# Designs tried in a protein design chat: VH-VL binders against ATP synthase epsilon chain (atpC). Part 1

No score or structure here was measured in a lab: all are predicted.

Target 1, 149 residues: ATP synthase epsilon chain (atpC), of Salinibacter ruber (q2rzv2)
Amino acid sequence: MADELTVDIVTPDERSFQGPANGVRAPGIEGSFEVREDHAPMIAAFGIGPLIVKTQAAHEYADMHNDRIIFATSGGFLEVIDNKVTVLAETVEPASEIDVERAESAEERAKRRLEEGVQEEERETHEAARDRARNRLRVAMGKVGTRQS
Below, numbering starts at 1 at the first letter of every chain, in headers, positions and changes, except where a header shows other numbers; antibody chains aren't numbered by Kabat.
ipSAE, averaged over its two directions, is called F for ESMFold2-Fast, E for ESMFold2 and O for OpenDDE. V2 adds 0.75 times the mean of E and O to 0.25 times the DockQ between the complexes of E and O.
Where letters were taken out, [cut] stands.
Atom coordinates printed by the task and the answers are left out, and those that the model quotes come from them; centres of patches stay.

## First folded at step 4 (VH-VL; framework fv_vorsetuzumab)

Design v11 (from v10 with heavy chain F103W)
Fold by ESMFold2-Fast, scan of step 4:
Structure v11 (fold): chain C 149 residues (1-149), chain A 123 residues (1-123), chain B 111 residues (1-111)
Amino acid sequence: as target 1 above (149 residues)
Amino acid sequence: QVQLVQSGAEVKKPGASVKVSCKASGYTFTSYGMNWVRQAPGQGLKWMGWINTYTGNPTYADAFQGRVTMTRDTSISTAYMELSRLRSDDTAVYYCARSYPLWKGYYYGMDVWGQGTTVTVSS
Amino acid sequence: DIVMTQSPDSLAVSLGERATINCRASQSVSYSGYSYMHWYQQKPGQPPKLLIYKASSLESGVPDRFSGSGSGTDFTLTISSLQAEDVAVYYCQQSRSTPYTFGQGTKVEIK
């Protein structure tokens, strides 16, 4: 419908999502925020964190929360106007595609480098690597619901 | 109810291949990983690998790499494990077992197991 | 590969007494507050049954006499008051790193 919320998520490499949605939650620079139907026009930057799309199409992804699709993102910009949400993100990785062992290894490597001391020039890079890995782990865990008996 | 039902016992000659099936029911197949574990007579448990049921991507233990193939068919909620170039020491009971959550294989352990498929390799 | 070593190989315990099984990993299987260690029970002719996951979480439907503890490289499965139905082989298993590996098993029998 004309007033239905539509979401388009694009990265430099691909279009990660396109379709109707009930809401989008993004890890805003000054805190998490959610866009729902009839949201006022806005543009907002977001950082490393979970990007959540609430939609009836969530079942297309192997998702234990069948009303949402959870992505790990490293940052970008979100625009909403006339019930159209456009997300331009550096990276967007669905929870179901996250390699947890690789993310754990990446976090450990970044943490050790930071603890052992790095040049000031390198510190931001290692902090970002640590934060991206932690976000991947949290997103992967956030997909875990109640186990089916 | 949640269950995994495996194909029946197989008797094979050395050099042959065997393909074991594992049919899931009572849950969303693609929300859980599927593991394959074998147990030789009188011995302990040996992990062979797992498959991400959503993507179809397998991970194999090095001991079986090159001889094992794990696949799945989401339309019938069935996982398969094929072992080629069989040797007498491949004689074992082969189990499928689901793990939660999907992406990690064993993060919360393997909570539901198939009944096992006995594979006997003899001349 | 991470090698899992259980002790003892065999354990005889009187009914109602405590049974303790240890599992040692050749390297840490804990990370960031999580221990990727699980315990299984196997009776003759049956598939293994999950008892404990993530070192200390009791699987649904498992009697509360079973408990798990430990972190890093040293883990313990405890049966507080052994019942006749607990006669089985018990296996620890790590999921910290591939290939995922099991201990050799501990056979628990009634004294």
Scores: ipSAE 0.006, ipTM 0.540, lowest interface PAE 12.9, mean pLDDT 84

Design v12 (from v10 with heavy chain F103Y)
Fold by ESMFold2-Fast, scan of step 4:
Structure v12 (fold): chain C 149 residues (1-149), chain A 123 residues (1-123), chain B 111 residues (1-111)
Amino acid sequence: as target 1 above (149 residues)
Amino acid sequence: QVQLVQSGAEVKKPGASVKVSCKASGYTFTSYGMNWVRQAPGQGLKWMGWINTYTGNPTYADAFQGRVTMTRDTSISTAYMELSRLRSDDTAVYYCARSYPLYKGYYYGMDVWGQGTTVTVSS
Amino acid sequence: DIVMTQSPDSLAVSLGERATINCRASQSVSYSGYSYMHWYQQKPGQPPKLLIYKASSLESGVPDRFSGSGSGTDFTLTISSLQAEDVAVYYCQQSRSTPYTFGQGTKVEIK
């Protein structure tokens, strides 16, 4: 059995990440949660939020401290078995690839529609659009967690 | 120690090109974007553009579009700014300055600056 | 382009007194609770030094007599008790939209 955690992040379009890690934090439906080495087998759903891979291995998506990789995700499922974490996400976007101007415009449009009123049938769609844009902005600006929390 | 060290002063004739370098040390080069800002004698600061050091993709101010080229070499943690078809009004001190995050837009200010490179354009 | 206008162009203040510099943007530089406005200090022969980022956050190593405030289009840099080493030109800068733009600068001198 591996003593080190490995992480595999897959979307319908591509494999977004594969490699060793110290932990994975996901925006679970019941709240944020973290998987580390020797975690019991589990499957958990997650929603819109930051997906964080903690690793000291060199990687192109590493943050300014070279100890984590941050993705904006719209939701999916995380499975952990035998120190292997598999993330099956609808979308996952590394912080460095987020188009901030587009995300900002998307949030403003969604907020405006919600303020002006939408039919009940469309409310959830606009709220989700706002939340996805808001999440992309937070990830892009590094507003996810702190070293001193 | 976090530092940006720029190349030395240049004297050029009108119509020539100049290439200024900015060598970074003490931090992960590709985690920060690199801005270029100039200051003509006795005048204020003017932003020329920035480059995403990780991807190599630049964004230029319209005033310099078509004359400026920004590049970087990640193997030596160095950014470059080349300005072509020089005019006398390009005489200025040229600064490189880093900003976080490395991705385009909405950064938290330019917290580390190079010492500046004086470029004089004169016949 | 977003035009940044500072006032006053120059300011003479006695040692120990408060100095206040204003910066106005031609359009809002705030969005979703963030103000993309920063303040720099430049002394003769030196590069600019970041003092305040995101309108009101004090940069590490900068004395706490410096503070920033404001949102939208109107911003202020305050030096609560001017010291001799604070004689410099001060610039505001927006990062809300490219091209990023600076104010024209405010020269702070001792009275």
Scores: ipSAE 0.007, ipTM 0.557, lowest interface PAE 11.0, mean pLDDT 86

Design v13 (from v10 with heavy chain K104R)
Fold by ESMFold2-Fast, scan of step 4:
Structure v13 (fold): chain C 149 residues (1-149), chain A 123 residues (1-123), chain B 111 residues (1-111)
Amino acid sequence: as target 1 above (149 residues)
Amino acid sequence: QVQLVQSGAEVKKPGASVKVSCKASGYTFTSYGMNWVRQAPGQGLKWMGWINTYTGNPTYADAFQGRVTMTRDTSISTAYMELSRLRSDDTAVYYCARSYPLFRGYYYGMDVWGQGTTVTVSS
Amino acid sequence: DIVMTQSPDSLAVSLGERATINCRASQSVSYSGYSYMHWYQQKPGQPPKLLIYKASSLESGVPDRFSGSGSGTDFTLTISSLQAEDVAVYYCQQSRSTPYTFGQGTKVEIK
């Protein structure tokens, strides 16, 4: 049997995902992009945003809804060679494991610091903190379903 | 049919431990958090904590931290709440209640509850 | 901890008349346009039943005579036309912060 597109998502702390997939969407610094089977070789940087793995395969790393596994990421690099996607991410957090209350608190704290006026270098740091928190909230909220009544 | 079925009534002596079970059926167990709420005779509702059924990670109310342990077994869709060093004022009905979805259960409240387990602590 | 205070502690209302229960939070339970406040009904010997979630959303299967309103720290549960089956204790509950906390309960009786 021939190998299909495979995805390996790694952070400094762990391997967050490994398995076959139909596609991967990343929040590229020049815009969102998707890699599917038989994609040309590439390497691309991505930033804060949702990292989406489209797969029908069984896995242990993330809660799956429909055919997608959604992660919140703070940035990294994605490489594609011979139907193998390697994602080297600073952070990767599955949607189902996001602590929404903590993310809300983090966003509010960052927003308050920015409102108080900070140095330019500190402003960039607080803006990143705000954006990471907003991304976590967006990813968590995007996983909306109906109750099984 | 979605339901939560709890273990039967318990009578314990002060200093003992009690472990209450809550078996889920009719839905995907790991898509919902499980909360534990108690009600002492003639009193209102008091939240004890919740467990993330997917990860197994619990969060406890400070009043019970150090005495309560929440666990789950995904193979049989069952959540457990163990309370140790029982006192007479732990006499209450203990409820399990689900919340949807995991980590966002606060959006929708607790929509399905177990029937309750009466725990009586007396000598 | 966020303290939830209900008023009144008990309420006697005639069949077909409006019942109103208020709930006050010690600090805001709203964030970014959402209010993390829920209402439950409890009858003797039964577990609580969810009626309203996020302050004003009616839970599936709950009669439309029940409604919720409010934001920030002040919330209201209204039963537009009390039925005999509505005799119960009603609890508000916040989920803005852990520990989740309940109001002390309001007992609704028929006059």
Scores: ipSAE 0.000, ipTM 0.528, lowest interface PAE 14.5, mean pLDDT 84

Design v14 (from v10 with heavy chain F103W K104R)
Fold by ESMFold2-Fast, scan of step 4:
Structure v14 (fold): chain C 149 residues (1-149), chain A 123 residues (1-123), chain B 111 residues (1-111)
Amino acid sequence: as target 1 above (149 residues)
Amino acid sequence: QVQLVQSGAEVKKPGASVKVSCKASGYTFTSYGMNWVRQAPGQGLKWMGWINTYTGNPTYADAFQGRVTMTRDTSISTAYMELSRLRSDDTAVYYCARSYPLWRGYYYGMDVWGQGTTVTVSS
Amino acid sequence: DIVMTQSPDSLAVSLGERATINCRASQSVSYSGYSYMHWYQQKPGQPPKLLIYKASSLESGVPDRFSGSGSGTDFTLTISSLQAEDVAVYYCQQSRSTPYTFGQGTKVEIK
């Protein structure tokens, strides 16, 4: 068919996804937003949160109905031009590749630093580390997508 | 040393359920998806579904939807496939097979297979 | 569902001669430069063994007399010089769309 939406997710280290999709939802700076077919040209920044690709393509990442792929991301930019969505992310990690114990340890480490007291200039760094770890846990545990009833 | 070892042969009556296990060793269990494929006597291969070993979320082929349940236990690196309401045409060898990478957005094929579990359904 | 059709159903080849197996998909199994198509070898009483992944990539430990080619809907597995140990049934399989589907198999025998 005409002008199918395609998605390309790239980090500095690798291309994490490339394929057809029905939509992409990103954790925008001003709130979550979704791009579907025939969206107007756009460039938008996004932050720490879940990045969701809705696709009918057969991928190991897809949920049990082969409908969605969920990634934990730490931020980046999304560009839409001519039904091509390019996601340039600092990091992007598929839900099932997330090491839950490592993420729990990272959250506890950041939380402990904040509790013990850090200099003000370090506070934002530890808060971001905590937020990234929490996001990875939410994504890994499936708390960001709707489960089939 | 990478191995998938399946449970032993089963003989069941029509209407019963069978649960086949697949124990993984020699690799990180949760880094690979686990597929289930069956082969009826003298016939070809038929994919039944796969399970995300990390999240526990399965995807089933429509032909088996409603009768098959795929689960796993990460503490013992074991995947399970349960088929209910057995019919004589469910007589087959059932294989587990891992696929890599889990969650990478492309599929590299099934590189390691279990030895197979023969399930015979007869009255 | 994507239907995978192999030809021929059976093939008799002399030792040292070339064996060629074809696989046709009912719709394209390629996307963005990748073909989600794989080849397996199965010997009697054994599980299948992966030979070729993504249409043309040789699996580690597989002899280089095996090669794969093709894209879209038409794919070929070639054994350049048949050895006795190559007597087996060969299957193509697509992973572009669920349910993942296999061809019916091609039996390769010595002439």
Scores: ipSAE 0.000, ipTM 0.510, lowest interface PAE 13.6, mean pLDDT 84

Design v15 (from v10 with heavy chain L102I)
Fold by ESMFold2-Fast, scan of step 4:
Structure v15 (fold): chain C 149 residues (1-149), chain A 123 residues (1-123), chain B 111 residues (1-111)
Amino acid sequence: as target 1 above (149 residues)
Amino acid sequence: QVQLVQSGAEVKKPGASVKVSCKASGYTFTSYGMNWVRQAPGQGLKWMGWINTYTGNPTYADAFQGRVTMTRDTSISTAYMELSRLRSDDTAVYYCARSYPIFKGYYYGMDVWGQGTTVTVSS
Amino acid sequence: DIVMTQSPDSLAVSLGERATINCRASQSVSYSGYSYMHWYQQKPGQPPKLLIYKASSLESGVPDRFSGSGSGTDFTLTISSLQAEDVAVYYCQQSRSTPYTFGQGTKVEIK
């Protein structure tokens, strides 16, 4: 009928997802974007944010509605060609595996260090640590990808 | 052990083309992109482009667009760089260098380099 | 294109003393808390060798006397105690956007 979109998410440590999907939304550096079936060939960089795979396939990381998988990511690259999406991410963490308490602690530590002052060369590192922790919290709490009932 | 081995030195006349090979061993070829960097005598390093070894899709620096072609053969873990319409100022050592991930050397820089291929263009 | 400018072009340092090389990008090479900037060492007749990736991460197998720092547009490579084997040309390189670009190189010599 139509060519199936397949998604492969890889980090240095593992393959985090492989399978059919209806779409992938990534936190692009110029703003969020979504790749669906029959998308034109593309390579795009993305940063800290939610990475969302929309799929009806049964998966252990699927949300309560079994229609998407949400990951917290710190950045990487996404390629789409011939209905195959390859995501090469530095980190990818499924919402269901995020340790909320650890993420809260990390955000608090980064915020405290930024408030107390850091060397200029370290500021961006601490800001990224804060942003990664905030992203993990938002993903874990389901505050990404609005669903209207 | 992880190695990139390049083809031997070439001497070409102006207007000819040259094709340099880079054979990878000791790692999963398609997990790393392959960059091509040249160095003219007594000068610094100049990036020419890279190829996504998994898809075969190249990205070229504008200075070489239209004259360079990058390809790979996954069955023998070998990348190729062909430069056409050679000029005397193309005389340089040409290096292949891998990068992770297979897109753009984004995180880790170019950690393994070939030994270099000297290309001399003379009339 | 992002232009990478190194200073100095040439540096003479006594054995055991600190060597410092600077690299400036014409626009920021940092994003999301990471700097896509790397340092290489090249000895005569050899290919470049990666020393530092992402501004400050030491490549495996590289001596800990090498360190990198900086973010945004200004970066530094430091050799805390120069050894004879460190005589080489050092290059910075950005991977924030294509085309990837290198600095012009800094030659480190013993005085």
Scores: ipSAE 0.000, ipTM 0.515, lowest interface PAE 14.2, mean pLDDT 85

Design v16 (from v10 with heavy chain L102F)
Fold by ESMFold2-Fast, scan of step 4:
Structure v16 (fold): chain C 149 residues (1-149), chain A 123 residues (1-123), chain B 111 residues (1-111)
Amino acid sequence: as target 1 above (149 residues)
Amino acid sequence: QVQLVQSGAEVKKPGASVKVSCKASGYTFTSYGMNWVRQAPGQGLKWMGWINTYTGNPTYADAFQGRVTMTRDTSISTAYMELSRLRSDDTAVYYCARSYPFFKGYYYGMDVWGQGTTVTVSS
Amino acid sequence: DIVMTQSPDSLAVSLGERATINCRASQSVSYSGYSYMHWYQQKPGQPPKLLIYKASSLESGVPDRFSGSGSGTDFTLTISSLQAEDVAVYYCQQSRSTPYTFGQGTKVEIK
């Protein structure tokens, strides 16, 4: 007897998704987690990784089966209250819009800087840049979810 | 079944424009990009560009930028390639070919091709 | 642009013997363990057909006598035991960067 689950994905400057969904999987700080209908109220932080919306309706970012949307995200917070999921993300990029060549260049630059040695205060910044680029590549290349083989 | 069906052969004079269509069936049109590749008589394959069928955003090879326009109509699952200011060396077979930029692991390989459209440019 | 160069331009092979085609990129088409390189077969009057994607993955429905190998700038397509139906022109193609580029083609004929 579940109420309809709705999802809003918002960045500081735009709404990336709004509509009914069967679930949302986020790259939680302590590990991946999924919210479905009738979930208890919660607020959870997530980091760099794939953000997956299991959608009930055809959407402009949906995969070939029209049943999920995959975003590359750099982190944020997910809140669920009364079957409304709000994702407040720093960035979300739909798989279809990721510039693979730019992501490869970004990963290479970050790896090179880490190999050459960085000031201790800069290490975290370059590691994050590398991880964001790797995540973009995995999402764009279809190396997320169980449909890849 | 998955297929791409292109419009018929065209004969044009130098300076004219040609618009080739590519109708997709058997799959979700907007989940795949559409490439355009041409082949002059007795020559190899030359990539012209591709279009993100979902967003409508095209990317063109520099050799064709300014003369080529790629569009699509999602309501009829059809992609279009228009080439303007035709020259005799534009005489070629023009192919549409889909590629899957994410999921499935194809890494922009083109797995399904149209039958080709012959465009002849002669005075 | 990345230039793809195939060798040889043409190859005559007896039925049942191995055919080997090479493709060289002017710069690396591999990144992070992946090669953005694919092989196509084209018969006269027909569109190209994908044989191998990601340098070494066999496309569904393609006979297992076809195989691909290589990384970086050097790639090889091998037909382990040439059949009559394999007479065609073969093209390599990179998708590492736009514009995507094809090799000039290798014509495979029966000796």
Scores: ipSAE 0.006, ipTM 0.528, lowest interface PAE 13.7, mean pLDDT 85

Design v17 (from v10 with heavy chain Y106F Y108S)
Fold by ESMFold2-Fast, scan of step 4:
Structure v17 (fold): chain C 149 residues (1-149), chain A 123 residues (1-123), chain B 111 residues (1-111)
Amino acid sequence: as target 1 above (149 residues)
Amino acid sequence: QVQLVQSGAEVKKPGASVKVSCKASGYTFTSYGMNWVRQAPGQGLKWMGWINTYTGNPTYADAFQGRVTMTRDTSISTAYMELSRLRSDDTAVYYCARSYPLFKGFYSGMDVWGQGTTVTVSS
Amino acid sequence: DIVMTQSPDSLAVSLGERATINCRASQSVSYSGYSYMHWYQQKPGQPPKLLIYKASSLESGVPDRFSGSGSGTDFTLTISSLQAEDVAVYYCQQSRSTPYTFGQGTKVEIK
């Protein structure tokens, strides 16, 4: 009768998700926010953090309960209009596809650079690299929100 | 109305650094990305990079080999582009240009441009 | 990097006649039903002005004599009836992948 919420997640390299959902939580700069069905029209930017799609639809990236899909994202923009959520993300990486060893190496590399000293203009770049790696590890380990996996 | 205003012309010696500013007005600064594009005399357009104005995260073209830094200050709606270790072939007009990644396609098109900043590198 | 090649480099067209500019990408710039390809107009001493975005969408405030078409690797900008104010250099640009790249430009002049 009424349109259900649909979600489309696109990066420059691929469409990472498309389908019906009960909600989307994004890592807004001022704090996490969630969009559900019948949400008012909006556009919002988000940063490094977990991007969560709540859905009962079958998907290979869903957690063991088939009720959510968790991505590590580096930032992007989210639009809501007429029960359609469009996420244009710089990167999204499903929790199940994260290479934990690569993420650990990236975090260690960024930490070493920051500890050894970098020029002030390079500091922000290395901090961002560290934060992206930490986010990927947190997502891979299921440490998202208040629920531990 | 909606506009981007850049800092004035610069004359620099080889090896110096230059920092160009781009002040936005008439729109929500953090709802648009900011691109930097240069144009050498008599040449075409070359993209240098982009910054997410909300997060502060930049993406640079590899051609600038760690010489470019893009930042922004949301409290004054201003973006900055700093180019270091200047060479004579960095002589160009440098433009800032906003892009709207969500409604017109992902990072599709730059709809508002600054007036340009001429940077001359000579000994 | 995706290389954008325009043809011709220069074009002379009589007032009121059609002008056509082509742009070819070294690899596809289309994905999920969108073509990440845009057209700009630049006049001497001025910054570029967006005319067409996503291959075929007309930017607000741009006259309807301008149109874009194409998908994949082959794109066209058409000016249906050239006006004096249309004398400029036109650039295509892809945003499918970084680094974003421009064509070399096509100069449009009155015959």
Scores: ipSAE 0.006, ipTM 0.549, lowest interface PAE 12.2, mean pLDDT 85

Design v18 (from v10 with heavy chain Y106W Y108S)
Fold by ESMFold2-Fast, scan of step 4:
Parts: structure tokens; C-alpha cells; sequence
Structure v18 (fold): chain C 149 residues (1-149), chain A 123 residues (1-123), chain B 111 residues (1-111)
């Protein structure tokens, strides 16, 4: 069998995950993509969405049902070289740590501001806030992480 | 009503072990982490560790590493803290306390506490 | 480990007067725009009760005479008008990194 991936997820303030994995799925700018063992070297930007680490390793963020760890992320870069995946993320929040009530409040606030009608510059800011809140809700509610064969 | 109810007082001899339980009710058990904090007579509060109630993975303070074991049973919404190789200076009130989010209650603090379990270690 | 130091160890304040308790962390307890510093009240024979979380957020059900301030390494708990029921030991606690640590406590008494 091929050597497994090692994954290292870091934000500017801390390391969120380090360990062996079978795959990493990121919310790429042009669409979701997955890196598995023996992937060719690459670097790719990703945006707001779910970041999924598939692993059998015991970890504090591990999903007991699906052998995976799901994070809500606001964007960053993923580098893969020689079966080592480095994720440099602006934010990562484990599904189990998401404050659902705060995310709901944030989404409602952003929606209300967009409904009031704002200028283009402000619209982009509120749309991003809405998208981050929606992503956190979807991740917390387990509405992400489709299995791939 | 959100409550944490702990097991009753224990008297142990040096070298024994003690296992304290903490039963949660009135909220979703696996949405909050469970902390264990002790307080020796006339002393301040000392954090022992935390357990992710969803995964079962614990994190221990170095002072207790190797002597403490934290577990949980999601079917009965109960967390456990076992302390082994007891010494007289382990005499304390032991508290369980929940925090949000599930791992490292960073922004919520510990908002609900058990009533405490007195553990006395004497020969 | 992050060491939390409170000052003073004890203070006596007259009813209706302001009480101020300070807490200093040996290193910053702020992260991503939040200060992971919390304040608790403990009365004899009772478990601690959360008063303030994230340095300045008032816990629901806590009287508004309690307030918190500060960031980084220096934090303050203020009781604007001390009441008889406020006689207790007060603890600060950081949750920035494990192990979580508490200050040594400040005993507040009526003068």
C-alpha cells in the first residue's frame, strides 16, 4: 500500500491538527477538491467552506461516526508535496466547537443588512459574513462531507 | 433545568484510587466539554483536565498526568474522573463543570458546576 | 503554564462602595480578537459561579453592578456598589491554553 498522507493545519495563531490521514478535502476557489496519498505536488487557494480530514487516527476533533474531522474555514492555501499536506488557513473551527446560536445570529444580521440595501463595497463584506455563518451552521449540523469512493 | 449531579463523598486510604461521577441533565451532553477542578481545604481552584464528551478524548494538566483518567458514557450523560495512587494532599473537593464549545471552552467559561464531591485521603 | 496573579489577596469594602480586583497573566491570554479570561464568585460551601466570560461579557442572571475589563495580560473585575451578598472569594481563570489556570483568589469582605 502507498504511504499515508501526513497533514498539518496551521492558522497564524496556532496548529489545529497534525497527524496521519487518508485524504483532505478543501473548498477550492474553482470547486471542492480532494488530496489523497501519492498526489502530485501542488498549491491551491481555497475559500469559505468545509475542510475535511479523513483519518483513522484518534484525535480530539475526530468524528466517531465517519472517521473524519470536519472544520469550518474562511479560506487559505493548501500545499501538497511528498505526501505531506500543509494547510495554511485564516481560520479553522472544528464542527464540535461551533457555537450554533452565534452562527445563526450572525447569519440573520448579515441577511438583514443585505436586505436594507448597501453599496457594492459593503455588500461584499456582508455577503462574506453571511457565507461564513452559513458554512459554520452546515458544518455544525453535519450537512457536509460527502463520502467519495 | 440544566444540572450536574456528582457522586457522594469518599474516604480513601493512601495508595487507593477514587472514581467520581458527574451526571448531566437538561442539555445536550455532547455539545459541551466537561472540566474537572479540585479545591483543597482553604485553598484555591486547580484545573485537572477536560474531556471532549463527543469523542471521549481527554486533556490532562501535567501535575495529574499518569494518575488521572477521564471518561464519559454518552448513553447516560455521565462523565467520570478517576484519580489513582492517592496521597494525603489529594484531600479536596472535586468539581465537574461544563464549558462551551465542546473542546476548550474558550469564550464561555465554566457556566454550570456540580455540587462537588469531597474526597478525604487519610490513614 | 500561564500563571495568573490576583491583587489584592483580600480587601474590605464598605456597603455601597466600589470594589476592584486585578488579575495579571504571565503571558497574553488574547486570541483572534477575544480575551480568554473569566471571573468566578465562590461563597463558602458552594461551587464557583461564573460572573464574567471573555473578559467583559456579563453572564446571564448576574447583576449589572459586576463588570470586567482588560486585554492581553492585565484584567480587572469591578463591583460598582458592594452588596452584602457579594461577600465571597473571587477567581480569575484563563482558557487561552492548557492547562487552564486560576488566580489564587481575592477575598472580599465588608469593612
Amino acid sequence: as target 1 above (149 residues)
Amino acid sequence: QVQLVQSGAEVKKPGASVKVSCKASGYTFTSYGMNWVRQAPGQGLKWMGWINTYTGNPTYADAFQGRVTMTRDTSISTAYMELSRLRSDDTAVYYCARSYPLFKGWYSGMDVWGQGTTVTVSS
Amino acid sequence: DIVMTQSPDSLAVSLGERATINCRASQSVSYSGYSYMHWYQQKPGQPPKLLIYKASSLESGVPDRFSGSGSGTDFTLTISSLQAEDVAVYYCQQSRSTPYTFGQGTKVEIK
Scores: ipSAE 0.006, ipTM 0.514, lowest interface PAE 14.3, mean pLDDT 84

Design v20 (from v10 with heavy chain Y100W Y107S)
Fold by ESMFold2-Fast, scan of step 4:
Structure v20 (fold): chain C 149 residues (1-149), chain A 123 residues (1-123), chain B 111 residues (1-111)
Amino acid sequence: as target 1 above (149 residues)
Amino acid sequence: QVQLVQSGAEVKKPGASVKVSCKASGYTFTSYGMNWVRQAPGQGLKWMGWINTYTGNPTYADAFQGRVTMTRDTSISTAYMELSRLRSDDTAVYYCARSWPLFKGYSYGMDVWGQGTTVTVSS
Amino acid sequence: DIVMTQSPDSLAVSLGERATINCRASQSVSYSGYSYMHWYQQKPGQPPKLLIYKASSLESGVPDRFSGSGSGTDFTLTISSLQAEDVAVYYCQQSRSTPYTFGQGTKVEIK
């Protein structure tokens, strides 16, 4: 009778998810990582990428197989203690709510500026903008991780 | 051991600038934000702003916007706060304090503080 | 800006007795199930020390006689049995939105 893993995803604007889950995968600074039941206490930073909640219950943001919820995130921190995962993210956008046209426009603008030659101190800013837009597109189009047969 | 060590006391004339340093040790510098808080003699605590130590992006309180600059150097785990166009009412003890996580709207409190740097602005 | 107001400004309590300090926010500092309100202790010549974070969580190394409660706009710090070492100024602080703001402080003295 182990305690159930619970996940709470919070942004400055609201709580994006709260409930039981089988695991959480985050785009960690040193690479993608996953937290499951009975994980040791941990605090980890994550960057731009897909944030994936594996759940056994149907949810409005769940994919077609009702086994995961995918968010596009721009970064944040994940804390694990006593089977409670708290994700404090700057932004999270569920795949179904992403504006694809807006993301495409943002990616094109960032790529154009990088190609036109920006000052070195501005390069990271435009690269981050490109990466955020690219991540939103991949999440919206379901191009995050391939399910193995 | 987790510790924040600040630079020494400063005496400045009105109109000058002051730059205070805060050196972190005993933890991963870029996993925590760094806040700056001041306290004038006989008064309470006033938050000046914080910096995301991972990205280098600062957020300032409106009262200090335009006069304060917060930076950090990850190679030496040190944060800096520079206050320009000093006035006599800038006389205070200036503290650095870490907080988790690195979000501009949210914090779980400031759990480790520097010893404070006294800045006196005198004619 | 969110204004934090403490009451009382000063409090005299006998050793071993309960001390209670209140803090009121001008706007709710609770958001998505959390209360972004913290309590600090400051002794003369020292930096502030975190006692309670997120309204009710006891900071590591802080004695069990300290506790916090409340949500929304009204919060309380309680010292169940005042000791001599607890003579200090206590500050509440919100971190729900920038600028982060502190209460004016409550001075706790021995009666």
Scores: ipSAE 0.006, ipTM 0.524, lowest interface PAE 11.2, mean pLDDT 85

